# VHH binders against FAS-associated factor 2 (Faf2), part 3

Target 1, 346 residues: FAS-associated factor 2 (Faf2), of Rattus norvegicus (Rat) (q5bk32)
Amino acid sequence: MLPFRFTYYTILDIFRFALRFIRPDPRSRVTDPVGDIVSFMHSFEEKYGRAHPVFYQGTYSQALSDAKRELRFLLVYLHGDDHQDSDEFCRNALCAPEVISLINSRMLFWACSTNKPEGYRVSQALRENTYPFLAMIMLKDRRMTVVGRLEGLIQPDDLINQLTFIMDANQTYLVSERLEREERNQTQVLRQQQDEAYLASLRADQEKERKKREERERKRRKEEEVQQQKLAEERRRQNLQEEKERKLECLPPEPSPDDPDSVKIIFKLPNDSRVERRFHFSQSLTVIHDFLFSLKESPEKFQIEANFPRRVLPCVPSEEWPNPPTLQEAGLSHTEVLFVQDLTDE
Key: E = the ipSAE of ESMFold2; O = the ipSAE of OpenDDE; V2 = 0.75 times the mean of E and O plus 0.25 times the DockQ between their complexes.

## First folded at step 1 (VHH)

Design a12 (framework vhh_gocatamig_d2)
Fold by ESMFold2-Fast, scan of step 1:
Structure a12 (fold): chain B 346 residues (1-346), chain A 121 residues (1-121)
Amino acid sequence: as target 1 above (346 residues)
Amino acid sequence: EVQLVESGGGLVQPGGSLTLSCAASGFTFSDYALAWYRQAPGKKRELVAGISSGGSTVYMDSVKGRFTISRDNAKNSVYLQMNSLRAEDTAVYYCARVEYEFDSSGYVDYWGQGTLVTVSS
């Protein structure tokens, strides 16, 4: 008998395996995992009431992530809707006041029906053998690890004892990880503070160096400006002296005092000094200007005025006087005093 | 239908900057971790930067201090700000959705088409 039962079971199991391979379970496609959890919670409350452990309102992956981050135990309940013991377990064990209190105080609680895609996905990961099913998961050796499995109907006092035993046996791993994280955090904060202080110091040093460079550049520029002004003034003085020497070289010699065609002209300079020179009547008034310009005491720009009536003499070529007149044409046939007026600031 | 669409790739000079954007649709964006991977010719795809649903970040050693990953849950978008770009950063950059399993390792369940970043003079 036994061989026929074994053969029948084996053939049926192979057929079911092949059927599942050819036609994947529709629950294998998870499209709304949060919706699966919310809908399970509502169905649970409708059937078993509102006095239950606080359901984690997120995906299985989020629950694992939060349990790892918070260093807490994660209790996973997979609800088998069609199992004969599911109703008794939920009403008499899972929703017992002492069980609710323990779960709420010590762990995160994630639950879903295996008939929902999200619950089915978790079922495939945990590979439970029967219902009701509970798994306890925690961070161990840097991995989220199943540290306890409870399969089959269990009474409230035994459930409390089993959950407490699993937690007590594994609590040292979470305590150790908390201490290591705190040490790493303290070291990281200290290193970050030291790095920030170092970078701030480096930036401050770079800023000081920049300001010193700018100050040196500003001082150099100012000194260069002063030097340029001195050189410009010196060049101007040399050019003026060269022009005076050129005019002096080109002056005709003074006529003899005995020359009847000559006149002595007396000039009163702006500094009240007096200079005398003899000129021939036929010489241009430009000779008077060239003579005065050649004197060290003369202004850079000047005009020559005669008295009675007061008039400016055309001693330089202009539009009005393209060819300046001779001394005789200008009425300078007798010894006269001419006044040199300074026009340098015009 | 889950879709990830990258933009912002292009040609940039060494030392320059680029911002890559990834627009996600077809899922609850705030529930998932997102990552940027890159692949240079003849090399395997490598994780450049990742950001969890809670905002925790991870970076490849060679990009730490130069690249910044961020997310905007209101716009269903993830960004990669790339500064001080180098010739070795030249690659196709892929946006990816990451799912975490019980061993805390992540796996990519959806990829974008990729955007080319070329760093050259």
Scores: ipSAE 0.000, ipTM 0.093, lowest interface PAE 23.8, mean pLDDT 82

Design a13 (framework vhh_sonelokimab_d1)
Fold by ESMFold2-Fast, scan of step 1:
Structure a13 (fold): chain B 346 residues (1-346), chain A 124 residues (1-124)
Amino acid sequence: as target 1 above (346 residues)
Amino acid sequence: DVQLVESGGGLVQPGGSLRLSCAASGRTFSSYAVGWFRQAPGKEREFIGAISGSGDSTYYAVSEKGRFTISRDNSKNTLYLQMNSLRPEDTAVYYCARDTEYVEIYSGYEFDYWGQGTLVTVSS
């Protein structure tokens, strides 16, 4: 087991030797870029006071991203802690009230010491030649571009003039990009509105077609129903006519006026017409109903009434009169007037 | 948190073509330069090429005789590497990476967000 541990330790020692061969600059490893900015800001305020341009509270990459998104200039200050002109520049130029006002109103301001990893990284990117160092960056031709460099000691009035000159020379690029973004947004909105209008129109056309189809189907069904009702009514009337003819054929012959057992009945129909017929006293009241039913002028459903006193004659079988009485049993005289009452409505 | 996912690797015959894709998560894709690297067994990572956030500038560190083309689609958060006339020496794991900052083309790139890689094998 010891040979395996010895071999493991030997491999680990070789690995450690290889690691010691590499000697990177400590500033090349950015592990806390926000902390680097905060640390620099604290050191700056301790040395030069709190009257300074507003420091961007974030990484260099974040500052570039925000400047690009907002279409603003980004001013980058790289602080050389050991340079002879750094103190003079910060006290007399960078922290001058007019310079602070210009920077705060027109640009994002990012600053860091080159002795911090984040500042060192930015130094590697911008490749400054001397200190104090300022670079102005903005979106130009679709890339974040350094549009101005100010290297070495500069007085406040010259600083204002140079920054203003750089911004004025490049402002048109930011204006053009704003207009292009606005155009793209308007085009996208218009296309979306056109797509929505097209879909709404298509849906409306489909709804119209559906309603037309439903209307035609409803009309067809209604015509079909009317036709069926017509046929049913025609068949009903035909059956009624056949029933009337059958009843007429089954009627017993009318007795002679000279027959002593004959009854003359005058029927008053609902249409105010009158019909008369003779019957035998021995015949059932059903014969009276059959006779009236056989007439063309009779209602489809009716009852027969005698007056003085008013009473309905049992001329059809019923629960009270399962077998209707004869004319004699019903008390009819040799001459009677009977009234036909229409019952076809319900 | 930025995640990069490569796809499109596989076995291809010498002289063949292959297109690699790299899908990025997040809203910052168009703000940063992105690039392609490769690593053959026992070798260090080699820079192939990078493309600016806008897609208008492309930089190639490896001379491939015009065989490789890098492009991007910011609407899809996707980076592409078109490889033509592939050779056995192109066999490697291919990685996509996002730059830490958007800088001038002359300033170089420092990449800190790496994908898991996709293997490309060129053999018969």
Scores: ipSAE 0.000, ipTM 0.141, lowest interface PAE 16.2, mean pLDDT 80

Design a14 (framework vhh_gocatamig_d2)
Fold by ESMFold2-Fast, scan of step 1:
Structure a14 (fold): chain B 346 residues (1-346), chain A 123 residues (1-123)
Amino acid sequence: as target 1 above (346 residues)
Amino acid sequence: EVQLVESGGGLVQPGGSLTLSCAASGSTFSSYDLAWYRQAPGKKRELVAGIYSGGSTVYMDSVKGRFTISRDNAKNSVYLQMNSLRAEDTAVYYCAADYEVYTDSGEYIFDYWGQGTLVTVSS
């Protein structure tokens, strides 16, 4: 039997123990991976100085992607801030001039503290056993693969030897992939050039066909216009003939030669031909115009002139003569010679 | 290991909108960096939009402001909302995934591609 006080404390301890397993490690929540890298770089420089390998300024995922794209080795350094050998390694090995030169010339270098969420995430992925820790990663068999692990304190000369050995042992895979990419690129460039040449030829042929089609269409439209103009001119001639026939039918009959109010008019046409007709003195000058218009040899637009005195007869309505006068009012004698003047081009 | 299946392609008029969906099978979807690529006839495959596991996005200049990429980790899906579509957007659209797989031998990046979905922008 346990006393109630002892049982109470035991339950409370169990509760606290369970609560510990419910709450994740704060380092397990990566919210600012780039910030983790930048802050680690600043902390590293403050503690070990600015003479160090060039840090990749991006996430671990970005570093892997760039290493794969560029066919380069990726060196990953996981910094154990509280490990007894971390300071010695950083000061004496990682920051040694010959090590810096090797890393900067041959690989991408990504580093972070395991106390930061991004570094902790990478630590969970790589599962290092001790510090200092370095992993060499590269594209091998179509996968980004850890090809070397260096765990524990190492001196600069041994570090150079180990990194060089790992790279030399695996360089063949990167060379092979580079050659395959080069072959694929050359094949794609050749195929693209062939496709572009084919498309250019096709476009040239289509453009040639388009121009031929447009030329045929232009000729067809010109022929259509000529035909339409011919039909319009024929219709105009028919309308003119119909109007002439209408005017002829509406003409008053010629008065008898024995009528004392009859006027004999001799017209001189622009073609030097003569035509004669009798009119009555009481008839409008418009009858003279209608008669001349009804003749085949008359111009389409004309005016009629009398001599002694020289004057244009108002044979059509005008502003000065809205109602044309009669032959008598116009002062015509029993026998007149009138001149028809062509105004068709005016 | 992971399979990507695109849907949502079709015929749309210029100025119209389409939403493309990509469904992934796999237990590590939240770890994926996801992207939409497109390939028009006679052209190279090009990146249209990308969304990283952390939610940051990238867009091709010609689609910036018109297209929006998003992800739903609960539904193992990535989406491309395409607005103000143009004739030059006509292409087969592909979903792609890169992700890191933990193994005893280290991490792996795998390139996964869907089979593509056709988008035609035409009157």
Scores: ipSAE 0.000, ipTM 0.153, lowest interface PAE 17.2, mean pLDDT 80

Design a15 (framework vhh_7b18_3)
Fold by ESMFold2-Fast, scan of step 1:
Structure a15 (fold): chain B 346 residues (1-346), chain A 123 residues (1-123)
Amino acid sequence: as target 1 above (346 residues)
Amino acid sequence: QVQLVETGGGLVQPGGSLRLSCAASGFTFSSYEMGWARQVPGKGLEWVSYISSSGSTEYQDSVKGRFTISRDNAKSTVYLQMNSLKPEDTAVYYCAKEYTVEYYDSSGYFDYWGQGTQVTVSS
């Protein structure tokens, strides 16, 4: 009855599939992988003692990452708690002094029970057929690769021989990768130095150009300032000359030498030159100032002094003299010598 | 600034072919090793292929013989020729630059700087 037998087994398989779907393995949910490793280590030490290979204290993924980064072999031990050979293997092979020494010196060692979620996850990935189980993993062709599998009970001497053989057969790949990484790192360092030098040069050029712009702007502003000062000075000189001409045109005519009310004044200028002019006693002292101001040789600012006694004549309106007095009121004689004092620097 | 722009993805039937291109800028392309990685929705990144600065190539076992990686240094471009595509090849494909590609385990994890291009293999 082959069709009947086949149908019967097919139904059983479907039934088993449904049961697994309804009751998933509790080990399928990994919530604390580091805790799984730590708890396994403590359980291992309680059962087999503290003389064992150094357990990698991290997740399987972290162990793979560290083995890849360090270019080291990773030895994975999956512990089958219920297997008949597990105790013998751990006590007599895995914890043998020479095995411990080999593992600690040449590889990273990751181990977990398949009854723990993390160990179960790794079991699903490595798909071991029996226990005890060891897998040797290393970086090969840009990925972490299983390069050796040891399944079933093995004695310490055979374990050392097998692990050594696997490592020796694959060591060349790790050496090659170390050399390639060194070459790539050297190239990256040189490139980074070139990039930094380029950026430093660019910054220096930008700073040099900024300073040149500032210098050009400073020179331009200085030239504009000098030009403005020249124009202001020229305007000032033109205004001064126009004012002198205006004062000269507004001067009253000199009285005749025969006029009894005429005053002859001899002015001694700061340059020791002398000028002479006649005025009427009835004229304001401002006429004397206007006359002297109209002369090309006069200082821009000056005062007029009389001697015997020495006194400054109020020839320009002031607080004391809002209306300057006449020559007569100022006490001038028919012939006077007056001194012009330069005040341009005051 | 480094930029990687992938193009060439699309919908194709099983057994079909696609060619992906990766346009690179912001670095000296010829000096760097380049690669391709892919991500299936809900899964980690998986390394696909790698090409050295000298043109040496490496491939993931599942794509070996079907995919071919190549580069054009004059155009600063990496290519991935994909033949005999399978539904399992459906993923977002990323272009990766040297030192941004780090592989952890079978779940796959890679660092990358591309935007990705979608490849869908479906009937």
Scores: ipSAE 0.000, ipTM 0.192, lowest interface PAE 14.1, mean pLDDT 81

Design a16 (framework vhh_3k1k_2)
Fold by ESMFold2-Fast, scan of step 1:
Structure a16 (fold): chain B 346 residues (1-346), chain A 124 residues (1-124)
Amino acid sequence: as target 1 above (346 residues)
Amino acid sequence: QVQLVESGGALVQPGGSLRLSCAASGFPVSSYSMRWYRQAPGKEREWVAGISSAGDSTSYEDSVKGRFTISRDDARNTVYLQMNSLKPEDTAVYYCATDLEIVEYSGSYYFDYWGQGTQVTVSS
């Protein structure tokens, strides 16, 4: 028998050597993990029917992330297509109504065939010993932790008991994490409220200071404006006084009382005072205005009226009289009484 | 180093009682759920009993309910299985285990060691 045994072993060695030269296992490269899950779901439904736990429709990594975020248990089922007990387990245990109800109500359920790249990758991570295989995963000690493994054929009653026990034994860790998250959130809210209250108080104080500054500035400007108006009025009065003095100095001398061309005018001012002055008949009525303007007692704006007939004398240049007439042309007699009317309020 | 060592297995007559002990080292039992499993000749391992980390929640396989009691002594870092009214069907090697295994992005880290188990034989 030794020659046949030698030939047999040689053929096996050649066969193993040849197999080693084939391409690597295609399951070792995950290119469409969501597609792997979806295709497994369809294959599962075709073989075992549509009454099954709700499959998580995403990658294993996404399922872990969602379980961690939501603080939920993740149940992982690795399907061994070629294992003798897979059909019995799926038909009689996994798809039992009470099992479906438990899984759907309390956990996320992720499942895939180990013949798919995504399922194979998960298999390598969880390192199961036999099929059917279930693992319960949750956030424990700040890490996604396998808190239970169920390996080999299990009946529905025992499955329910095992899953319930695993969850009840570990629920305290999830409750603790929820309480810690809530406490952190409450602390953040309280701090935000305190910060907002502080900023509101600070803004109110700044606004109060701004209004006080504005009020002080407004009072200062009003005071400055009043002072400036007083100074402007003082300068206006000085300029008026200087102009009056200049007009007085530029007045023609009075003609002699014995001059036949002289006109004696008696002015009645608004304050009931009288002023007399002599003028020459050939002089312009502007000389009368210049004389009255030069008087300290005269109003700032005035007109001169003759009494018989009552008329206003054109003693300042105007559109009607760009060159005011002479005393003679205006029809004044050798002795006249003229009235000065105050126009300062017009 | 995490280790679990089972002891107390013996030959017992039907209707007898036996107490199994599981001594833990390298980790605090008080922080973990603990379980007992058994394996009969030619059969797969089956779950028998479990106790929560707080010790206030226990669960049992239906065939042992009312007969077996799981308990913990956190001060001695030990878990017990009290077996009463033993039947020939209870003949198996008994193992204790913890429910904690750590999964990392680079792989998983298993925190458990089942030990060699302890043989329980119920026969006259």
Scores: ipSAE 0.000, ipTM 0.148, lowest interface PAE 16.7, mean pLDDT 81

Design a17 (framework vhh_7yz9_2; at its last look DockQ between E and O 0.00; V2 from the best seeds 0.00; counts 0 for: pae E 4.5 > 2, placed apart)
Fold by OpenDDE, look of step 2:
Structure a17 (fold): chain B 346 residues (1-346), chain A 121 residues (1-121)
Amino acid sequence: as target 1 above (346 residues)
Amino acid sequence: QWQLVESGGGLVQAGGSLRLSCTASGSTFSSYDMGWYRQTAGNEREWVAFIYSGGSTTYADSVKGRFTISRDNAKNTVYLQMNSLKPEDTAVYYCARGEYEVVTSGYFDYWGQGTPVTVSS
């Protein structure tokens, strides 16, 4: 019976191959890979029951990716719906409790019908010769590689033995890959830490420089303020001196002692010094004020007082006296002693 | 604007007399103090005589007793009678209006062009 089965399947395969050249295989269009997997799973459960290895719920590519990431074996099952041995394999071997336990514990399990577009795509990649078809895939030399193939009907015990053998034979590679990955990870972490430390240091330095700059700027501003104050004071003094000089230049000439209309005024200054000058009765009190103001020893602000009667002379224009009175109008005699009071601190 | 015009200057012998006149164009002549100054070549102007708006007069010591300042408010004119002239009195004589003003430079704010007086020995 062996030759007939082989011939039949070979002819069928040839026919299928020939048809591929005439009509694009509808299975060549993968539209919903996940749907294909889910559909197969449901069909499988309906036919063989729910006691089966845990099906990877994702595309073949996803299964490969996860197997790579997790450094796990990936067992791939391609189901031939029309093959005579498929039912027996699924019922007796794949769904055997010991097989289920082995697969679930040591590998990821991906399965699909070759009648589904996703399964067909995978079959094109793996190029199975007969069914049932199993492939063991793992990361080897940085590539996902088929490390074992099981084709044809197999008994549960033999399946376990062969799968175990494949895994054991490749265990050293898996361990090696794990170690390498760990080393790479450690190196990466160290580099990251170094980079972070460097950045932190850089930030610290920048902050230090910023602070120094701020301090320098503060100092500079303070110095500028001091300088400006000094200049302002100097200018004020100069202006005051200029004003005194101006007043002096604007003073009328001193009357002669023989002038009957002259007034001799003796000024008593706050510093107990005495200054005397003659003025004319017709002159405004502003003249005597300006005279005093022009003196170096005179206060910046002052008032002039007469003792008989005691009164402050209105020498500066005010609301009450927009035009200061003349010496005569102020009631001064030919000889007067006037007192200068300093008002600078008031 | 006030204008002052001096006249009466000239050559005179020592011991002689001159009378200088200064006429002002201003309308309020009587309200202002008037004065005479003199200036020799290379020297600063020095005041000679001063007459207040009220009529009182004052003189520099160098001319006291020899010079007399007077004014005629009706004619807007100030005079300087110079007697007993000396060679030292040789100078250009200027008439000036006096006003006490802090905004202006000096007490006298208007000046004439001057009249020369030469006293020969």
Scores: ipSAE 0.026, ipTM 0.370, lowest interface PAE 4.3, mean pLDDT 86
Fold by ESMFold2, look of step 2:
Structure a17 (fold): chain B 346 residues (1-346), chain A 121 residues (1-121)
Amino acid sequence: as target 1 above (346 residues)
Amino acid sequence: QWQLVESGGGLVQAGGSLRLSCTASGSTFSSYDMGWYRQTAGNEREWVAFIYSGGSTTYADSVKGRFTISRDNAKNTVYLQMNSLKPEDTAVYYCARGEYEVVTSGYFDYWGQGTPVTVSS
């Protein structure tokens, strides 16, 4: 058994053969439409010479499309090979110099034998009654239209006159279509310019609004951050104030001036103010720090310095002084001047 | 007697491809020539491609080498394979039955409803 590909093409060949019983006329099957045109041109030159109108070398559909696009007349010649007048027309009329000049200058010229498939199909479309046959085709009312038909033998002067008459009678339709195409093009260009300008303006507006939205959001975030910082600082100040109040409430009472173990200390604060308080020699130096911390006037961070010798008193627990000494152990006199140094910004 | 239905249109980027189909509901499809046309707003329909009943093809210069017309007579369908699409190919595409578009004779007597094709940059 053969490969499926070979068997499949054999079945297709049988199908193609059966289709021939539906299409009895061999001219109905166009297989080489450009070849049909070229073969007519070669036959024409062999029989009548090379002095002839320029043949359009393409299919009928291509010739119609070119004539429509270029707003030109299309002259279609259908050649009846067996008609008694065909040779006389080709030799005497188509080969006349004035006819050649007219056709070459004013129209596209498509020609084919009706014995060839492409020519036969054009014959079925144009429905000629006799030969020689000419049809003039042009764009009229937005459609390709047969505007003149010439059937039967025509002398070259009469052919020129009739072709010229047909073209002159119909030239205004081509002029009108040229003007309409120019108007549509101008309108399209203007609309495109207007649409481009509108889109550019719309994009500019959208970018402006986007930038404004981003700026508002950045301002909102900055404002929120500032508010949070303000609230945090307010809480810090409140906590500090509460801590100062707790220390004030926990201070031991000030000894009387008559107490022999009383120590009068004069503190010189960073703002050049002075405060005085009596302490007991047996009290820890932490009482001094707690007293100064409880003052509204005191810095948030401070250290306490004594006079000669110059020294920082260990009034808060540290690695070097886990338990601050008593006033007596620190060697303070019954009257002492101590300096409070602001450490808040250090 | 005949109805023609186009399909396969749509939006495609430039350089892309689309395959249009046109299905006929009439008998004797294999006996008729078929064509594709296209139309942009405000303009007349422009011929694109033609396929003879015998299988020969012809094309407008603007699409030659990029478009391929074909037919499947068993499915009563004609195709237009559109490759290397350009923005200027944007149009409504129509299939038609008949031999030629001349008013007096050979005018296409059956047209489809059209399928829109848009080619973006």
Scores: ipSAE 0.216, ipTM 0.685, lowest interface PAE 4.5, mean pLDDT 83
Fold by ESMFold2-Fast, scan of step 1:
Structure a17 (fold): chain B 346 residues (1-346), chain A 121 residues (1-121)
Amino acid sequence: as target 1 above (346 residues)
Amino acid sequence: QWQLVESGGGLVQAGGSLRLSCTASGSTFSSYDMGWYRQTAGNEREWVAFIYSGGSTTYADSVKGRFTISRDNAKNTVYLQMNSLKPEDTAVYYCARGEYEVVTSGYFDYWGQGTPVTVSS
């Protein structure tokens, strides 16, 4: 119940007062700062009524932070429960309609009893000399600063005059701070936009450079492959020409037409040209191959066929014919027509 | 005589966690209220969390539910456990004796040198 609650707070306050003389001050330990403000508000309303300035519903630290963030004055009232002038001040000055109106319209209002841990902590910070006590706090020179102190009993009209004087003297600092915050915010926005644009540009440049390097590397590799293939083909053709020249130099001389062991062979090439040469019956069929290979007109790969019956002559060593037969053993006549077949690309 | 030394700052990815420590050199640590504050380039020092000598805590709305302030009176140390870190939490973090920076007769705060925290994403 409400009467019990009031009696409870009164007894608790008396007990705390007594303990201050025989033990360390128990108010030095804040365990429920919001509860301290709420309990003070209820006690205040019980004693002085519900017509009072709007109490900030939070801790002193929170009130300071909100005042700084919002660039508002913070009015701090420290209630001295044991002081003879506290009742007169609250009833006749703090709760006067014009005072309530001024406080509610112009500032944040935080209040607590110095007998509560939270109020005692604030008392230690503000170091008041007497009661009733009011302090006006605002952001000045980047710091929350006490810009006015009102100590001792004051009448409503004087209270309004003093609070107004303090605010008017310091309002320009809050205006200046608002302008500075707007300038800082604008600078931060511009810097963020510039940083984002710079990062985007940097990434685009790096990606473009990476693509260029990849393209250059792919082109270099492809060009190197083409060049390597061309060099390999050129070397193969040169080796082929050298081999043809060597075979030509190693050919045995043609036998005389008067030699009874001579064979005259007429070769029909794939390009419809014909070439004639004499060989000895005792020579290997490999001599025929060497002769044809040495000709510029011959295909790179070929076979030699005899007619009637049509058959391929074993003119190169093979598994079936590791030692190719002689012209005599192959059954060639004194005059033969042989056909060269192109096997290139097989 | 009174000195505050912060540690535990560093680089962390968004969504990660860090635990900041602040060790006080001096007597009667348990009798003082302690707070954590942060400052970003070009901005004012901002209150983050506060712990009273009795153990009660308060937090800025921007960190409520993500940060936890605690103390160990035996070690003269106050901690800030930071969870679910966001890039906007990037700042130099300071611990202080007392609460928010208030210039009054006879009241002053002892500040540490700060520990940088960078949250990347």
Scores: ipSAE 0.013, ipTM 0.378, lowest interface PAE 8.0, mean pLDDT 82
ESMFold2 (binder alone), look of step 2: mean pLDDT 78; pTM 0.797

